VH-VL binders against Uncharacterized FAD-binding protein C1783.01. Designs and how they scored, part 30

Target 1, 263 residues: Uncharacterized FAD-binding protein C1783.01, of Schizosaccharomyces pombe (q9us28r162to424)
Amino acid sequence: YGIFAAPILDVRVLTNPGAVKRTYNLCLDISKYPLLEGKDWKIGGSFGIMPPNSDAEVLHLAHLLKIPQHELYVTKVLRTNGGRWPTIWGEDKPRCLYTSLYHIFKWCSDFISKPPTKSLIRLLAEHTLNPVEKSVLLALSDFRQDESYCRICTQSCVTLPDILEAFPSCHPPVDHLISALPQLMPRWYSISNDPSLANKRLEMAFTVQEYHSPNGQSRTGICTGFLEDLALAFLKARHDGSLANKKFTVPMFRGVQQNPFAK
Short names: E, the ipSAE of ESMFold2; O, the ipSAE of OpenDDE; V2, 0.75 times the mean of E and O plus 0.25 times the DockQ between their complexes.

## First folded at step 13 (VH-VL; framework fv_ozuriftamab)

Design z3 (from y3 with light chain Y90W; at its last look DockQ between E and O 0.87; V2 from the best seeds 0.00; counts 0 for: pae E 3.4 > 2)
Fold by OpenDDE, look of step 13:
Structure z3 (fold): chain C 263 residues (1-263), chain A 123 residues (1-123), chain B 106 residues (1-106)
Amino acid sequence: as target 1 above (263 residues)
Amino acid sequence: EVQLVQSGAEVKKPGESLRISCKGSGYSFTDYWMHWVRQAPGQGLEWMGIIYPGDSDTGYNQKFKGRVTISADKSISTAYLQWSSLKASDTAMYYCARLGRDFWKGSYPFDYWGQGTLVTVSS
Amino acid sequence: AIQLTQSPSSLSASVGDRVTITCSATSSVRYMHWYLQKPGQSPQLLIYDASSLESGVPDRFSGSGSGTDFTLKISRVEAEDVGVYYCQQWSSYPLTFGQGTKVEIK
């Protein structure tokens, strides 16, 4: 409801293959973008992308949580008591929708971008079987001990999967975990061209963000990694002549941010 | 129909080893946690430990850690509780119990129980 | 560990009476369940998640509560309801049970 699927018209690689950072430019068709009343595209403003978690991350989390694959994709009726969850748009009201655990983890839950909160860590600690591991997690969740938390979680970019891997005896309840996880939020990018002067074409340059897990494995940001995958898929399709048979779209948040000081 | 069938009653002496079993049927054995609960004569229920048969992930009540071993053979849908050296105080009824789950409703009760295995340890 | 204390420890009721059993926790409990162990039998689930009735359990059984205080009620006790009732929490390890409430029929 709050997402516009913007067609990708063109993709350019802006960096050489040997570059330390990978940068791409996407040309998006926003001719059908539903601008809110009184809003327009202004250079200096920003637009939002709604990236999903990668399938790899979702499946890995599901594995860590011991969710069977056949249950991960089962459609259930989700009823909420209020708020906007599992979306970030619409009215604050109880909702009833059909969804799956896969869908929730894929599109609704942010378990990668931010370090687990102390509250979440405490939840994990409470459901940790090994007393040593539990003690460590309890210590991390202690509001009186911020230094350890900051050092381990924030500075090291530790994610929920990282914690679950590091503490193998931790087995939180899935429903409680989902409730404790923050929602996936739009990633905002600057409007650098005037689409009204460019046939409703929005230019978007992005650099792939790279992080390292505590074990040294490289990972990408949710959004930039998602966009890179799309970009590469587009380029591949263009190269093999299959582009006409494929649809490439970027999920855009249906709302733009305007800078009052923008030119 | 979900069923948990436990091995028969045991009479042992202190110092002897013992392994009792719990066989699950009627469900995916590897997808549900199995717990062990004991009940001393005339006493209440006491949680002992847990195992996930899918990968043999185990946990213990610290009270019993080091004295008992929980294991599982998923090929025959069977969980085990074993002692290397029994004590008189181990005399009790032992139950296996499946942890039910509903990821959506947040329900995690012991929805199915074995019939129990009576272990008597006496000189 | 979260300790659960049931009240009363035992009670005697007549058929048709209303029975109330309480369970108090030392800390807040998210998942509270109730079991009945009939004489000579294994425990059986009655109520899960404080108030949900297990399939096959008569509707004369009900549960309520949140946080640290939970209640099991039998609207009209019957002879087959004789046994020991246990509350059980799964909010933190180790899992714990109440000490049990023995229900007898006069």
Scores: ipSAE 0.793, ipTM 0.900, lowest interface PAE 0.8, mean pLDDT 93
Fold by ESMFold2, look of step 13:
Structure z3 (fold): chain C 263 residues (1-263), chain A 123 residues (1-123), chain B 106 residues (1-106)
Amino acid sequence: as target 1 above (263 residues)
Amino acid sequence: EVQLVQSGAEVKKPGESLRISCKGSGYSFTDYWMHWVRQAPGQGLEWMGIIYPGDSDTGYNQKFKGRVTISADKSISTAYLQWSSLKASDTAMYYCARLGRDFWKGSYPFDYWGQGTLVTVSS
Amino acid sequence: AIQLTQSPSSLSASVGDRVTITCSATSSVRYMHWYLQKPGQSPQLLIYDASSLESGVPDRFSGSGSGTDFTLKISRVEAEDVGVYYCQQWSSYPLTFGQGTKVEIK
């Protein structure tokens, strides 16, 4: 994988305290980023960030799936027959991987930012005990019409955890669930400076993206929420004088040539 | 070692109540689904329902919904199957079975079974 | 509910014979398991996930199949293999078993 852990050098808050929209500037150290020969950073170029799901979301999903917390972190060897699973940015090849359910839910599966697919909902219906709950899920997964699916899943920002909560008799097999979940995707940002002239420092700004769940709870976008958490932790460490004892990194990559999708 | 030990055989009359038990040992009782399976005389196996003893989450085969109650007491690692009013058609061998847990393969076989409890309901 | 039909319903074999039992489902099954119920005993797991042998099960037993058609084979049957064999699906609730295949040793 061509993901680089870029240290955060500085954080600036660009909006007033308590503002509805929250915007930050990050300064990243890219001095050790492995560029292809003859390539360099440029103004107006783009780079990708691979955001993880939050630990709170991973633990909540594990609870809904009745995965004991101690089992969530067990590391196992996985052998694949090919393909890019569990990530879309890896090579299409057989693999021997050391991973855990936590790692897969944390870094590889998108169960928050996208509504469940009809295929995933059909899997859930198959593993639902209550006939009324099952019939609702079957209707949502019906490939012949989209009205119920669009109204409930896409327009209401429904997530897999939301469905598991609404359908408590649904107990899918975890391995099949993982194979049916969408993969986490990178988020793209523009480079606002010339890092070759700025001592290999990359500056970027982001605004926290918010949306609301079916229950009206506020949720942040995966990437900007992740970046905000890092930014706030950095600022706290700077304020209390502990910055030298901590490291804050952003998982990023420069372009298609070193982009996992190209390899 | 994993063991499921069931209560002894019962002879009952129609209309009577009954609770049979299944005690699990040698494993984390609250971390595994427990199922009940019946076998009428000379017949095959029939799934009745499940319980997750950790939170008492239960589910039933619709054929038996309202006819039986599945419960568990996690403090003594024991699952129960009970009837409020037995019928002659309830005459059968009743097994508890533990659902295997391999989250990576998700196979979920019944890896351990109790010895069975014969329930005979006759007037 | 997914119905499972086993074939044959009964057979009589001599020690050393090859035995084949089939299980057909009314719709696709992702997880199929096989159990043996010896006379006077509770069922015991033989094969899980169509082809994986449970620990302690002799390697004369094997399983295969996918979709709607599954097979259990005994390469050389022994006297202790007497009993009723059941397939069981874990693809959709309610969970169901095949009607059973009684194997007798003559």
Scores: ipSAE 0.458, ipTM 0.772, lowest interface PAE 3.4, mean pLDDT 84
ESMFold2 (binder alone), look of step 13: mean pLDDT 91; pTM 0.928

Design z4 (from w1 with heavy chain K105E; at its last look DockQ between E and O 0.12; V2 from the best seeds 0.00; counts 0 for: pae E 18.3 > 2, placed apart)
Fold by ESMFold2, look of step 13:
Structure z4 (fold): chain C 263 residues (1-263), chain A 123 residues (1-123), chain B 106 residues (1-106)
Amino acid sequence: as target 1 above (263 residues)
Amino acid sequence: EVQLVQSGAEVKKPGESLRISCKGSGYSFTDYWMHWVRQAPGQGLEWMGIIYPGDSDTGYNQKFKGRVTISADKSISTAYLQWSSLKASDTAMYYCARLGRDFWEGSYPFDYWGQGTLVTVSS
Amino acid sequence: AIQLTQSPSSLSASVGDRVTITCSATSSVRYMHWYLQKPGQSPQLLIYDASNRATGVPDRFSGSGSGTDFTLKISRVEAEDVGVYYCQQYSSYPLTFGQGTKVEIK
């Protein structure tokens, strides 16, 4: 399935300003969505949104990895030995990919929404020279016990950037890091209107997810944070009269009933 | 061809201010870290600090923190090392050096060096 | 900070001699580099990441080592190899250099 850039036609705020939980309704233009012959949208159906990482998070990660800005955007050849990476529906095969580190971090790699896996932490430990730092990472990745991992990584909502900040002697090769990071996955939403109406509009509601980092900073979920940023930018453009000069789109696709990486 | 061209030699008195420069050419100036290294007369090399000209992110050797300021003007591809109050012990040759970076290889050598700027501070 | 101690501090060699310079670190080093500063010149990169020759460096130069002990070798020294050789670590800040090894050619 290809990703469609659906224009935002309208945004409605469903909760009062300043509420603890924030809920929005989006109206999307699906009139130009490329449907396979004989298929259409249906009441109660689903669709997926493919949320990118924010540019701020991508640039922060690149800074922590000491990747120069030029090198971040250079198109390079990446060769794989198998698997479906970077696709979630592609065939399991070796691939030759023409892409940039920016594209990989922006659209393909999940380094924020979940704590690092033990296998990722093991990779980091293997590339950490300070003995004290290395011993901590080895303990977190130890297959014989989960107590340290659960307390530090899962309960504290630690991300890869947090680890790179905390362990300055950790310098993983970028290609190994990309191979070890989980893939960004779509988030699924229910269609809240009847799209069989001739207007070809799709309405959806979402509530912003919030988390707290180890140092107490508030962070939003990848998809609902992305959607809120779009919603607020749309509302600001409507308020200041600049909507005609701006394009607001949501990367989405018609419902897929199965995730190739899930069983 | 990558070149780092530094400003000319300086003769100063203690307490005076000074800014020396390093202009990078032949590469994307904002995409590489730039370092400053000093060499006192007859002595070895000593690392002073680092800047990423793309966003001016800087770091200092604690020995020199508060004594020098590292900055860059990306519009003219130039990095700077600056003192507000020179001491006689600041007499040295000062080099800028570019940090080598490769996407697939984790190596971080100083691959290109400026010609050096001799700073002499005497009363 | 990681201190680097080079041995010897100076040496004198004849053209064609084999020269060995060592660099010992007070802590393990992930990235060790070697530079040559010829008389009256700025330093130039010779060996990076312990064993890789920089572009344009003759094959008579080689490097080896890991952990705390690193070695630079010149298999057949030439008159142009005169100068001061420095090792440098890029594993923790502050970055540090060895004190230098002065090589003189007879």
Scores: ipSAE 0.000, ipTM 0.381, lowest interface PAE 18.3, mean pLDDT 80
Fold by OpenDDE, look of step 13:
Structure z4 (fold): chain C 263 residues (1-263), chain A 123 residues (1-123), chain B 106 residues (1-106)
Amino acid sequence: as target 1 above (263 residues)
Amino acid sequence: EVQLVQSGAEVKKPGESLRISCKGSGYSFTDYWMHWVRQAPGQGLEWMGIIYPGDSDTGYNQKFKGRVTISADKSISTAYLQWSSLKASDTAMYYCARLGRDFWEGSYPFDYWGQGTLVTVSS
Amino acid sequence: AIQLTQSPSSLSASVGDRVTITCSATSSVRYMHWYLQKPGQSPQLLIYDASNRATGVPDRFSGSGSGTDFTLKISRVEAEDVGVYYCQQYSSYPLTFGQGTKVEIK
């Protein structure tokens, strides 16, 4: 309910092949964007994108957690006791909705963008079978040892999957894990044009963020990687003439941030 | 119906090797953790170790590590507990138990148990 | 390891009596379960996640508790309830059981 599917009208590649960084520009149709009362598009403000985790990351996590594929997609009734979870919008109240583990990991849980909290690491440690591995995780979760945590988790951009791979005897309960993971939050981008002067077209430039896992594998940011995939898919469809038969949209958070100092 | 059927009682001497089995049926054997629990005569329950038959991922209570080996053959839905060299102190009833799971409700009990295998080790 | 201590270690009750068994943990436990081992039988799940009755378990059995203190109650004990009751935690490896509570009928 808090997401607007903004149609992509155009895509431009702003960098040449072989560039160190890949930069794209998306033109989004925001003619039907539901602006909140009293809010408008102002240059210098920001809008939010609600990216999902990639299917590859979700399936990989599911594999690490030993969740069978047939159970990953099963629809269940989720009941919460309060808050906004598994959404980031709406009232703080108990919720009842149909969802799946796949959906939760895809759209609701951030297990890639942020390093695991000490609390999460402690949870992992408690469910680690190998005593050596457990000891290491306990040490990392110790609030008295911040240096080790900062060095390993924050500086090295270690993710939950990275930890689970590094500690193969760690098998946390999925429900507890989900509750311990932060919500997948909007990624905010600056408003650089006035859509009111541009036929309700919002221009969005982004550079693909690249990270390296502890094992040296390259990964992209959740949002910029997601947007790149959309951009490339759009360009491909345009090239092969299938664009008219396909719908390309960007999930936008239904809210804009105002900058009091915006021009 | 979920069932765990264990091998029959064993009478052994110290120093002998032994492997006992637990066959699961009525469920996807590879998708559930299997645990081994020991009960010495007149004593309580003691957790020994665990295996995930899908990939043979194993873990042990440190008390038993190095003395027992837990394995599984998923082709016949069977888990194993084995000793290379039995001791008199290994005399006990051994149970296999499936770890139930509900990813939503957070339930992880031993929902099904084997009938137990009595192992007697004496000179 | 999380140690679980049950109280009492044994009790004798008359049919129809109310029975209460407690389980105390050295650390907070998220997943606590209760099992009944009847004489000559394998343990069987009785209560899972502190308060949920397993399939087929009579409503005279109830569980409660959180954190470090858990309780199993039998509202009206019957002859078939004879056996040893165990609490068990799944919050941390190694998994551990209470020492057991033996329930007998007078």
Scores: ipSAE 0.849, ipTM 0.934, lowest interface PAE 0.6, mean pLDDT 93
ESMFold2 (binder alone), look of step 13: mean pLDDT 93; pTM 0.948

Design z5 (from y3 with light chain S28R; at its last look DockQ between E and O 0.86; V2 from the best seeds 0.78)
Fold by ESMFold2, look of step 13:
Structure z5 (fold): chain C 263 residues (1-263), chain A 123 residues (1-123), chain B 106 residues (1-106)
Amino acid sequence: as target 1 above (263 residues)
Amino acid sequence: EVQLVQSGAEVKKPGESLRISCKGSGYSFTDYWMHWVRQAPGQGLEWMGIIYPGDSDTGYNQKFKGRVTISADKSISTAYLQWSSLKASDTAMYYCARLGRDFWKGSYPFDYWGQGTLVTVSS
Amino acid sequence: AIQLTQSPSSLSASVGDRVTITCSATSRVRYMHWYLQKPGQSPQLLIYDASSLESGVPDRFSGSGSGTDFTLKISRVEAEDVGVYYCQQYSSYPLTFGQGTKVEIK
């Protein structure tokens, strides 16, 4: 039911220096979480986190799409004709939305964790000026065989920004691109403790998901990367003695126990 | 007020070089694609190519690739169309046109056009 | 490249007539625009994205269509509507225009 900004109370590093995997424990304050009447948190239950894309990734994509920075943040009132866009939690009805391109790319569009679809690649091909670049994109989008697509896009962890960099003559219309991108999905985590016995604190552990880009750079998964950045910033503020001046929150919501959307 | 002002008419002979210009004002010149469109005498409109003046990213219709050069000088808000060696078949009216930029309406029309530059190439 | 064919290639109308111009594409077009080039002038945007009227354009102009078939209509022609009408696609490079429809007022 709404997204709650849960304050971080504590962070612990669970892995030793030099370990291949990095694992953290977060302690979250859920005392203000709006629970439905008669409901409470359960040990072993689940909750969702809505990870944003990083500002760096949003600004990089805007640059690749030639969106001027001042236009990126312009707030518009949009009317929809139905559907749940821009999020999976939206109401399926006509609505008025207050949003910006920044908000769409920051919170709503998944252009990093999922490879571009063949349909999206076909759009890119149609808006590619260089004939050689266009022919490669057409081959990747060919629905009659999957070998090129699987090898390049899925197995090599290719993202939309990677394609835009590799195909500099590709200039897609931004509105069509936004409509074709997957929606950013929540990530689910298990509750490690009993919050009713722990002063309305929720504990969770996560391991940073790592992989390599086509050019060999290390990348992290969107949610665990977001959580690690937050954890490291918290630890730095604690070491510097500046915690009281800063607020660290995790956007989260309680998992479905019984049909919580029933009237 | 958005304006695109082009250089004056040109009369040239085959083999000569030529550069025509399009000066944009009343908007952020570096933030919009500029296109070139030609119209041969008594004929329709034909798209030639594009430039993004902010970074000089340039693209061509294959029909004109190697025949013309598109460039821009962002310090004076001016786009250029240039031939190294004119042919009689280059006789046409040449327009610059700005590509509209409304990321929300799903439209990318040529919303403003220059007045045109007539280029005549004859012996 | 996507070819656009307009019909008719020319027409003559009286003031007050209803005029219909069609534009047919060889493949699907997401973004179709219409321009009027009055005698001796540059092209002027009339309709963008198939059906949206550009600011300052009289509401006697309208557009419709999707896919491969698009239509421009003038509900009641005025003397000032003379010129050549062009459709233009922004769905695939290279960008292309229709061959034009010349409208004359008698």
Scores: ipSAE 0.715, ipTM 0.885, lowest interface PAE 1.4, mean pLDDT 86
Fold by OpenDDE, look of step 13:
Structure z5 (fold): chain C 263 residues (1-263), chain A 123 residues (1-123), chain B 106 residues (1-106)
Amino acid sequence: as target 1 above (263 residues)
Amino acid sequence: EVQLVQSGAEVKKPGESLRISCKGSGYSFTDYWMHWVRQAPGQGLEWMGIIYPGDSDTGYNQKFKGRVTISADKSISTAYLQWSSLKASDTAMYYCARLGRDFWKGSYPFDYWGQGTLVTVSS
Amino acid sequence: AIQLTQSPSSLSASVGDRVTITCSATSRVRYMHWYLQKPGQSPQLLIYDASSLESGVPDRFSGSGSGTDFTLKISRVEAEDVGVYYCQQYSSYPLTFGQGTKVEIK
């Protein structure tokens, strides 16, 4: 309800092959973007992208949590007692919706971009079988040991999957885990052109964010990685002449942020 | 119908080795955690350990760690509890129990139990 | 480890009586379950997640509670309800049971 699927009109690669950083520019069709009353596209403002977690990350998490594949995609009725969850828009009210664990992990839960909270780590510790592993997790969750937590979780960009891999005897309950995970939030980008002067075309440049996991594996940011995948898929389709038969859209948050100091 | 069928009663002497079994049927054996619970004569229930048959992930109550081994053969949907050297204090009824799960409702009870295996260790 | 203490340890009731069993935990428990072990039988699940009635269990059984205090109630005890009742927590390893409450019929 809060997402606008903006068609991709064009993709440009702004960096040469072999560049340390990869930068792309997307041209988005926002002619049908539902601007809120009183809101305008203004240079210096910002718009939000709602990226999903990659299928690879979701499936990997499911594997770590020992969720069978046939259960991952099963549609169930989710009932909430209040709030906006599992969405970030709409009114604060109880909700009843049909969804799946896959869908929740894909679109609703942020288990990659933010370090696990101490509360979450405590939960993990409580459900850890190996006493040594448990003790380590308990120590990390201790509010009296902020230095260790900051060093390991924040500075090292440790994610939930990383912890689960590092502590193989940790088996948290999925429902509790989902409740403890933060919502997947929009990633905001600056408005750098005036769509009103550009036939309702929004230009966005982004650089793929890369970081290394504790084990040294290269990872991309959720949003920039998602956008890169779209960009590359678009370019491929254009190259092979299949673009007309494919739909490429970027999920945009239905809200524009205005900068009072914007030009 | 979900069923857990355990091996028969055992009478052993101290120092002997023993392996008892629990066969699951009526469900995907590899997708559910299997637990072992002990009950000494006239006593309550005591959790011993756990195994995930899908990958043989195991955990133990520290009280029993090093004295028992939990394993599983997923090809025949069977979990095992074994001792290398029995003690008189190991005399008890041993139950296998499946951990039920509902990822949505957050319930993880022992929804199915084996009939129990009585192990008697005496000189 | 989370310790669970049940009260009472034993009780004797007449058929038709209301029975109440409590379970107190040393720490907060998210997942509490109740089991009945009838004489000579394996334990069987009665109540899961504090208040949910297991399929096939008579509705004279009910559960309530949260945090550290939980209660199992039998509205009208029957002869077939004789046995030992156990609370059990799945909030933290090691998993633990209450010491049990023996219910007898007069």
Scores: ipSAE 0.802, ipTM 0.905, lowest interface PAE 0.8, mean pLDDT 92
ESMFold2 (binder alone), look of step 13: mean pLDDT 93; pTM 0.947

